# Designs tried in a protein design chat: miniprotein binders against q9sl92. Part 18

Target 1, 330 residues: q9sl92
Amino acid sequence: AMESDASCSLVLCGKSSVETEVAKGLKNKNSLKLPDNTKVSLILESEAKNLVKDDDNSFNLSLFMNSIITHRFGRFLIWSPRLSSTHDVVSHNFSELPVGSVCVTDIQFKGRGRTKNVWESPKGCLMYSFTLEMEDGRVVPLIQYVVSLAVTEAVKDVCDKKGLPYIDVKIKWPNDLYVNGLKVGGILCTSTYRSKKFNVSVGVGLNVDNGQPTTCLNAVLKGMAPESNLLKREEILGAFFHKFEKFFDLFMDQGFKSLEELYYRTWLHSEQRVIVEDKVEDQVVQNVVTIQGLTSSGYLLAVGDDNQMYELHPDGNSFDFFKGLVRRKI

## First folded at step 12 (miniprotein)

Design s39M
Fold by ESMFold2-Fast, scan of step 12:
Structure s39M (fold): chain B 330 residues (1-330), chain A 118 residues (1-118)
Amino acid sequence: as target 1 above (330 residues)
Amino acid sequence: SPDQIRELADQLRELVDEFQRAVENGDMDRVRELFLEIMRLAWRILDLARELLREAWELGDPELEKAARELLRIAYELIDLAFDFLRAIRQGDLDRAQEILQDMRELADRLLELVQES
């Protein structure tokens, strides 16, 4: 997080007059909070001329907002040039913000990870977080897969719209994004239960134009089509919300089974053979299994050479795709 | 290939006819199944379009690029129509649902026009 004497400015932008009135109300109340007693200054988009420059490589709020055609997600935008975590902005202020609000930053110092990993966000990376509500806790763990699909399809949709060859973004279970064997992004979903609903905060990092430490979408695109126009973070984010809203509605109506075929076409693990290592009485036991798909609970389903079924959990195992190794952490 | 595009157009027409019958019978479970079939068809059209677009870029073929881009437009329009159809059905707007089914039939005609130009 930021130090206790840190401060940040949050620029608020709405798609319609309804969202603009929400922004004015939030500014008047000065109600948004961040951890570590960070001092928060709320600024309306109309007042943000000193922070938003057309010739800077800063996120272009108007380009994003003009592309939004959603009914719910991404219609309320919070932006800052520099944040400790977009995820903290939306999760700490869930009750104050319209559901579906998105927070974007150009530079993120630290992110959150399940296993104490942190995501570092250099400039040119698309770093955003948004919120949603769900009532059935049994399907909350599956939302990360819906998000992953929406990101991969949004990248392809932007390429399609521009007449460019598509970028084959793949999913590495449970929550990483890859191109040509190199990590280009990650997803983090957290939830809290309040008032008979699950308040879900979704964080996404995607290397669009940063290239370090691994690669980015524009580096891949230049390799395929050197004279092409570059992909913009604003275009990808707009396409993401368009695709996510459709996928989310489908997921809520018909369950993950409605997206399952697309998910398996997109992930890296179809028919993958992996070695599962367990320690039994100080002995290492190795079983060779073949990845089949996902269980209804969202865990990896694998079959051993003995035709026994295995369920592999992300929190109880380490999965090294390139080594084909799963080691249980007990 | 032209045969693939004709097959996709025929499948779309068959699915639209089945949607019509399911709506007339008030069979919501069948409507949901057919929605997934339409989405599967739309993904197949999209995959073909993307393959052709990649090939056009590799060959430097502007006519193939034009055809691939039209196939992309058809695929995206079908996806949008499918979701609009599901929304119309949920809202009980049967008149709007019928209009969407007709728009889907027109997309099948556009697919066939692509092979007639070849």
Scores: ipSAE 0.446, ipTM 0.753, lowest interface PAE 3.1, mean pLDDT 83

Design s39Y
Fold by ESMFold2-Fast, scan of step 12:
Structure s39Y (fold): chain B 330 residues (1-330), chain A 118 residues (1-118)
Amino acid sequence: as target 1 above (330 residues)
Amino acid sequence: SPDQIRELADQLRELVDEFQRAVENGDMDRVRELFLEIYRLAWRILDLARELLREAWELGDPELEKAARELLRIAYELIDLAFDFLRAIRQGDLDRAQEILQDMRELADRLLELVQES
């Protein structure tokens, strides 16, 4: 837990004069809050010269903001060099921030008052969270797949614009990102229902230049094109919001079926055979099923050799992709 | 391959002609279906472009790299034009919609030029 005298500085940056006025208003009210009574200091980008160094590999706010051409997402940015959670920043302040606001940090840490162990993310990982609103709770679980797809395409987009061979980022259901069989990222979506809408907070971690735990995008790129310039977190994030806004509009207008073919070409599970273990009267029963895709509710659809359909939920099952094994959780 | 690029160009021209007909007939459901088809076509051009760029890097082929980069530009322009077309139609801006359809036809011509220059 954090002590009551803990402090955090949040730098606010806007795309246009509209977002800049929002930032000034937030600073004047001092209205942004974090959990555990953390003291929050709000700083406008123009006042943050001592916190922002161009040469120290800190996230470059101007490079990101100059790259975005979106109408909704990523136009209001919150940045800190070190945060406990980008998710907490956007979720706790959902009502105060423009919908589509993004929070970015260079280092994300987890600390508990009773332990000496503090985990810190390596610098070079792209760690961000942003918000959106949805009215139909039935399709809220699908948003993580739209986000996953947008991340994979954003990486390819940045490579395309640089004239580099693309990096084949794949999706491991439900929410992990892989390159060449190694994990490079993950997605977490949370939601709350308020004022007849679902307030959704989306968090993404992507190993761009950190090399941990096993690999990063720039390590893959150097293996393919050693003389190439490194991929930048700012460029990937800008490309992400450009791609996500289009995919989100398509998803909202025509449903997930409009993105389904592209999703299945990008995920690791087409026609995969898996063993489902279930307990019947204290006996372990194993059924072999073939993954067909996603159900309308966004869960894994599989068909047994008996032509029975199985819907697999991440909350009720554990899925070991490499062993092809699904076990019912207690 | 040249045959794939010709097929993609022919498909784009056919879809643009159907877009124009759907707009003239006021068939908004058909317009939405054709938008999705053009969007999928743009993704197929993008996939081909990415494959060719990877091949160009593996072979060290500057001419193939130029062709791949042009296909990338065409794919991205087509995606942007498709969304702009849908916005123009929703706003009732038929003059802008017609300009976008002409721009899409010019992209089909650019696809064919790539085959003729190979």
Scores: ipSAE 0.673, ipTM 0.864, lowest interface PAE 1.3, mean pLDDT 84

Design s40F
Fold by ESMFold2-Fast, scan of step 12:
Parts: C-alpha cells; sequence; structure tokens
Structure s40F (fold): chain B 330 residues (1-330), chain A 118 residues (1-118)
C-alpha cells in the first residue's frame, strides 16, 4: 500500500554556529510538526550531503547560504525535495523556529489516497516561505506589498550583478507577479495574534526555470539575451532576503510611505481606469474609477469621475486587470 | 544621458550638504527625511543604469554597457552607504557618519567623471 504524505524529511541548514545549534536542538527533540499527522524526520545538512549530490536539479543549499548576507532573514533554512506546503512548515512551527527562518522545496504537491492522482508543481519553480513578527496590526496588511516589491527588485539585482538586461517583473495587485502580461508568481501572507505580536508567515512562488503553466524568468531572459547564463533560484532567494531585510527595516522605521513611490512605479495600475460593478436595488450599476494608489490600511484607492473616493478590498472584489473590470461583492 | 547623470550628481551633492547640516544641528526628523531622499536618488541612478544596460544589450554597444555597469556600481555603493549612515546615527557614531558623508561626495565626483569619459 503506497501512502503519499505519510512521512516527510526536512533538511536543516544554518548560516552560523548559532543557527547550527538550533538545528541540532530541533533534531534531538524531534519537535517539528506538520498537519494531517504527517511524520517528520529531521536531518542535518552534514548528513544530507550524499542525498543532495545524487540530484543535480535540487535546490543547492550551500549556494543559497553562501549568498546570505542578512542579519535576520534566511539564516536558518529548512529544505525538502518534496512538500505539500512550505507555508505549513513555517506557520505550524512558528514557536519552534527562529523568526526569519525560510523553508524551500523543489516540488509542491496536492492530493492524497491510493487511487487518486497526486498533483505536483514543475521542478524549477522557486517555492519558499518565511516568518516575521510585527506589533502594529494596522500595517500588517501592507507587508505583502513590501514582499512583492522585494521579489521584483531581487530579480533585477541578480540580473544587474551578472551584467544582464533586467527582467521587468511587475506587480498585479494585490499579490500576483507578472512579466510581459503573463503570471510568473504569487504571494500569500497569513498572520495570527499571539503574546501581543502578530506572527506573520509569508509564502512565495516564482517561476524561475519551470516554464509551466505560463512562463518563467529564464524563458524571458533567453528571449532578450539568448546566450546568457540562466538565473538560479538560490541567487534570487539570497538577493530577495538581502532586499527584503532592507525594505522591511525601512518600512518599520519610516512606514509604507517610504516605499510607496517605488511600489507604484512597479505595479501595473498607475492611472488605470476600471469599471466597478455593484448591485443596487437588484440591478447592476457600473462606475468608472481611476486607480490612485493604496489606502493607509492597504486597500486599493480609486477615484470616480464624480470625484467620489472608492476603497476596494481583495476579499470582497474580483479584479480582472486585463479586462479593466472589478466586480464588487457587497 | 550625460545631462541626466550631471543632474543626479548635483542633486547628490546638495542632499549630502543638507544631510551634514541636519546631523550637525541634531535634527533627527530632517536626517530621516534626507535619508529617504538619498535613498530615492540612489534608486533613480539604479533605474537609469538598468535602462542603459538594456539599451546597450539591444544595440550591442560595449561603451554604453561599460558606462551602465559603472553607474550600477555607484548606485549600489550609495545604497549601502545610506544604510550604513542610518546604522551609525542609531549607534551615536558621528565620526563614522561624517566618513560616510564624505564617501557619498566622492560618489558624486565619480558620476561626473563618468560623463567626462564619454
Amino acid sequence: as target 1 above (330 residues)
Amino acid sequence: SPDQIRELADQLRELVDEFQRAVENGDMDRVRELFLEIFFLAWRILDLARELLREAWELGDPELEKAARELLRIAYELIDLAFDFLRAIRQGDLDRAQEILQDMRELADRLLELVQES
């Protein structure tokens, strides 16, 4: 009887002796848990050398860790060749892991049972999740925008470092990443309030070298510079944490206003005109609005031709950028 | 392009001088404001460098590529100096803060040299 998801192996890797001691402690206590009674086996990086070398296409832990120059984020790495969710790894174990820990997987899968197909993501997608803490709940919704901006800049930073033309990764509000009109990634942020702090788990998927289901960064790069070296997931992730830590510090010190202009230059929505559909007295009413930016609470701010301000929420609205259509669910 | 680089260099010099005055006066609100202005200026230099590098690749222009790479290096150095400055101020290390301001002035001089090399 084949049981998918019955057990999971997590490789632990630390940047310094401090993180290495945490890894040893976690392994000795066998304290990490996953949902659905998944049995977790913890392996230190030193014990995984033979397994990692046997798979040439696996995420390279050493290449990633050697690129890390941060003080908080990405210094403790959890890796598995195959996981149901990197987000579950960090969120279910928030109290056990150093804040800023990152979980990476080569393949993310969905589905259980002996007779049903198991869906698996294409290899080459950068799938990761990490944690942070915030005290002010008013600005927690804005963190997804800081993450989005850091991803777009990390891709450009890697291109800059290699002397390559930059890849123009754009943000489609609230949480999608696009290149040349095609989706290349997405962001998911969740938070819980505990001990007077918000525990935030951030998940990111970015199509680096997979090409499916839409496109990937290396396909775009080959179109611009056919003989260039490929972008590596490890280098992008390292650049992400370097950029995110800087942006996060600036955000915490100066507020989102400090990043707001950079965000608006990166998103797809500057001066965009959209049609908002509302139900009024069981009739569909259409209002034309122009996107101005974000509200202080992190919602989409738009102004109608009547000069009335509109606030659009991601949970209550369907936003189709390419059709210029927003359908409000009142 | 040369006029844009010259304008950025002049803006950097002006911001650094104002930054020094704010530090000397102990005006921490002004220091924070000027930090952001220098950060945004570094971003504008970075954006220009990226645009020039893309153009150099499209045209196959090695001289433009060389200029773009140097502009990238200046932008990244300025960003690092800005964050180091913020750290020095938080630690009360005014001697280090003054050294960083001088390094920023030297970056403005490098921007002007880049224009003169073309």
Scores: ipSAE 0.689, ipTM 0.854, lowest interface PAE 1.1, mean pLDDT 83

Design s40K
Fold by ESMFold2-Fast, scan of step 12:
Structure s40K (fold): chain B 330 residues (1-330), chain A 118 residues (1-118)
Amino acid sequence: as target 1 above (330 residues)
Amino acid sequence: SPDQIRELADQLRELVDEFQRAVENGDMDRVRELFLEIFKLAWRILDLARELLREAWELGDPELEKAARELLRIAYELIDLAFDFLRAIRQGDLDRAQEILQDMRELADRLLELVQES
């Protein structure tokens, strides 16, 4: 693979003097790294005048930070106008950043090398990643469901506070978000085990104000309330961290059972009938199962007409929700 | 509907009374169970409020919108009180827990007033 000579500017912003001192320390040491030998330049928010465009499509760091009322999550912000991966920023630098730090970008790109062969996402998509720590590996797989739930409730919360009709964001197991049958977002969680703890990096993409590829929250809102003011990425992200911190505390204290009913009301799979296809000696066998919920380990629980229990893992099976079909992977 | 709001208010009062008894008896398992029931009830109120607000927007009904917005405020306040109650119990602050239970009873009264207003 060819080396990239691209440079990347990361703007650092803190909620209080504590986070501001962390930002200054990181800048002085220049210790943040990105893959593919990308040169990283760290800039404090006060110094970022030439990177911040005053257009209405750029993420507003001050608007976001003023909305934060959390004690842990979202209090340290890393922003860049253009990144290949917010997830790489937080995961590659987990040990250097305060736990709960968030990275946001306005444009995500794919492709390396020639500029003519680079794909760019449209502005208006809320793309962010943040970190957390967990001690019990048995419940780490469940965190993606807490995140999904917090996103759906954050969207509704912003609508509620503005007196707008709510947007019915649904969860497609294991990690996709849908509105009116169209995908509006996705979640990616990764973890590593170090020093007797699981270091978890969470990435989220949510179509807030981008018209394509499928739909966005503001397009749905305008369909319901054409005269309404648009939802802002900054307000949704602030509401997300407020909701996530509460749900995370509840989850850690009472277990997923405390959020289970709310999760099942929000997901697309209650009482869904699904065809499971498996191969036995080169013959295709089809079994019809009914989705019951989640197992204690966070996998899909289904029951066949023969009362046999099925546990479906996202990495071992492909699941087509609209066709009601599950196939074993390879 | 007015009947649904009355039922939610009655359920809240019943759960708060059971909460107080569980706290007085030191039954922490029952306290956790009742916390989850109040948490579920708060989300049921929130869902109803959201549905009414959507209907108000579809119909262009300002009185329904006003009622929905008040129901939203009650739901969010109940959710916050539920979390505060769990913290107070965990800290052994029984005086604070009793204040929160009284605040929850006042929310049940506000639900009933909403029905009487329209």
Scores: ipSAE 0.726, ipTM 0.886, lowest interface PAE 1.0, mean pLDDT 83

Design s40L
Fold by ESMFold2-Fast, scan of step 12:
Structure s40L (fold): chain B 330 residues (1-330), chain A 118 residues (1-118)
Amino acid sequence: as target 1 above (330 residues)
Amino acid sequence: SPDQIRELADQLRELVDEFQRAVENGDMDRVRELFLEIFLLAWRILDLARELLREAWELGDPELEKAARELLRIAYELIDLAFDFLRAIRQGDLDRAQEILQDMRELADRLLELVQES
């Protein structure tokens, strides 16, 4: 992965004349950079007719942009048919791109999960990353929950608009998405502090129309409504930004408490009993606790049968949902 | 069920009336509390609509599908009104806030009408 002299073409697309002028400026300056000495070529959407295919396997830039009704998020799009990481595109170029810019790719070979796992995405997987700014570092960890909620609601919204039965996308804390007990997506948030603000890059992978490795939304839909039209990545992404912008504004104005009940109705952990393993005087002690929710800092809040409160951190604890087991990894 | 829809309509009407009194009294803590209750109520209506639509698909029931779609429209309108209300309050636009509360009350009436239409 070090000292790679790869080449990459990025197509720039704007919702309005404002975003279009930004795209022109970026192309003229050739200012976008990628890691590992990747050579970057910037192309305006108007010049990319031969690179954009109008088929079921390629992301449709126009269909996505026509669905955007936001005021901030998703109005500036960067697309490539193949990328190593959408997250790297937005994070390495944070200062050059409008805040709220989104990068999308049809095929991603290298991604990063919470544990630095590598994702290989076939065509049909919705792989995107976008940016935002926050001032209070104490609530930055909560943004992944706002994103998760917005993804689940975006999927349901697209189904609602088409008159289809909803797909019950659930959240597995802290950052995974599931349908019918199978993983369909994941979220990665990274941040850097600069000029009294946290620059946040959000990456999302969602199995929309890819048959591997586990399942996808269209496979679930075909099981419920076999003759229905397939869900499109572009419509889900548009719905995502509409929901996310509203939820983000509410989160910034009223705090996570305003979204807390909706989050708990969507996650897999309401009243879940788990075993917490900890060391007391070189002895392994097991305590059974019941998950109550989240603390104000975004950690799991649980109560033991002894009425003691437990706070479980995503970075400090190993959590196996299917085994109901939490182990400290110091 | 019709009883569930009636209960949601009654709750919405009660919350809107309390909301209007809190706005008139300048009680911003109460306004915030009632906003969250109305917001959550809108999501309960949305969840009911989605469950009814799923049931309509399983039964092949066009009338239940029609009722579910109307509940979806009401829920989405209420959610949009809740966000518009939050903006109006932040801008000190009390005339717009009052207009939004009247629109919310009209949605409660539409819920009751839906129950009366079988």
Scores: ipSAE 0.745, ipTM 0.894, lowest interface PAE 0.8, mean pLDDT 83

Design s40Q
Fold by ESMFold2-Fast, scan of step 12:
Structure s40Q (fold): chain B 330 residues (1-330), chain A 118 residues (1-118)
Amino acid sequence: as target 1 above (330 residues)
Amino acid sequence: SPDQIRELADQLRELVDEFQRAVENGDMDRVRELFLEIFQLAWRILDLARELLREAWELGDPELEKAARELLRIAYELIDLAFDFLRAIRQGDLDRAQEILQDMRELADRLLELVQES
């Protein structure tokens, strides 16, 4: 059953004949698998075109694919109307899929965060995951920042092309997206090391057209320009891959330094003062620090009033931006 | 402001001239350094264009909107040229690299024309 948690249908769509042949091969081999013994049925996009829905809320594969002008990322698309996790689709099948393949769903009812937080995606949220390979593990932690930057620029790019005022999407370190003080998105990157390469799976959730219980991009746009046409998930995703491919190439060639100034102009933390709490035996010690930027390893760099340097890790620390508080975890 | 656009145009012209000299001298370390400065400047132009477009929408100013949209086009063209330049350098295509530098110089001239039209 297409809508069962124990089974799902994955629609495969390719940009060119090359990707279309990959899709046919995958369907013939029935080679895509999902965890928990989920039964997977593979459908080619050409076979799915006859399924006209009365509800115009589904992700438009043709609109997305027509917007793709990349050479690597987003050229092979996997779509389902409902999934437990787009991240699991690409990560579980990393070896079977072309690197740069993207999985999209209209409804994702389970998600994974760095702290194993649940990310809920009601209809209208852009939920996608894609893959890439990296050889140098030292710079793998930085990829989440390249992704964050590409998302914020993709939103602005779509507005620019429509002649609309830009939406000021900001980055909340390490992996959240905000507009006007409200969360609109999040990013999750996972990696495994195999055959001298890091297999990286990137998951992104972005509130495009879902306003409840939080805000979304179209709600912000209607506040600024009430007569404007709504932003479409397909256009934002296309713009994302165009920006990401360019930023990724620049990052791989020139290092994060090439994107660093743009990143700091986009994040919420320039010169922010925060309290760092650390446990020394049975005592809680508080130190006031000022955020300076990122270390070469991709961790938060801060300096105390005593000129002591602090490196804050997302897994080892709890960071509450609005309270200006960082706590070290056990 | 017109002064801000003029300052950015002057900076672009200076960087392009120095960049062309570095390419002619085969100074690849300097080329890399200047590429990053041009790339950063292109994003500063883009940020200004976006802010002017927002201001035009708030004021209902069609002349400011027209200027902002042209500045957006220049910024995007410069960013695309910067990425094309990086590819040309990686491929060792110095003829293409010099062609791109001429296109960047033309964009700097267009920025100055926008100031004169404002």
Scores: ipSAE 0.748, ipTM 0.899, lowest interface PAE 1.0, mean pLDDT 84

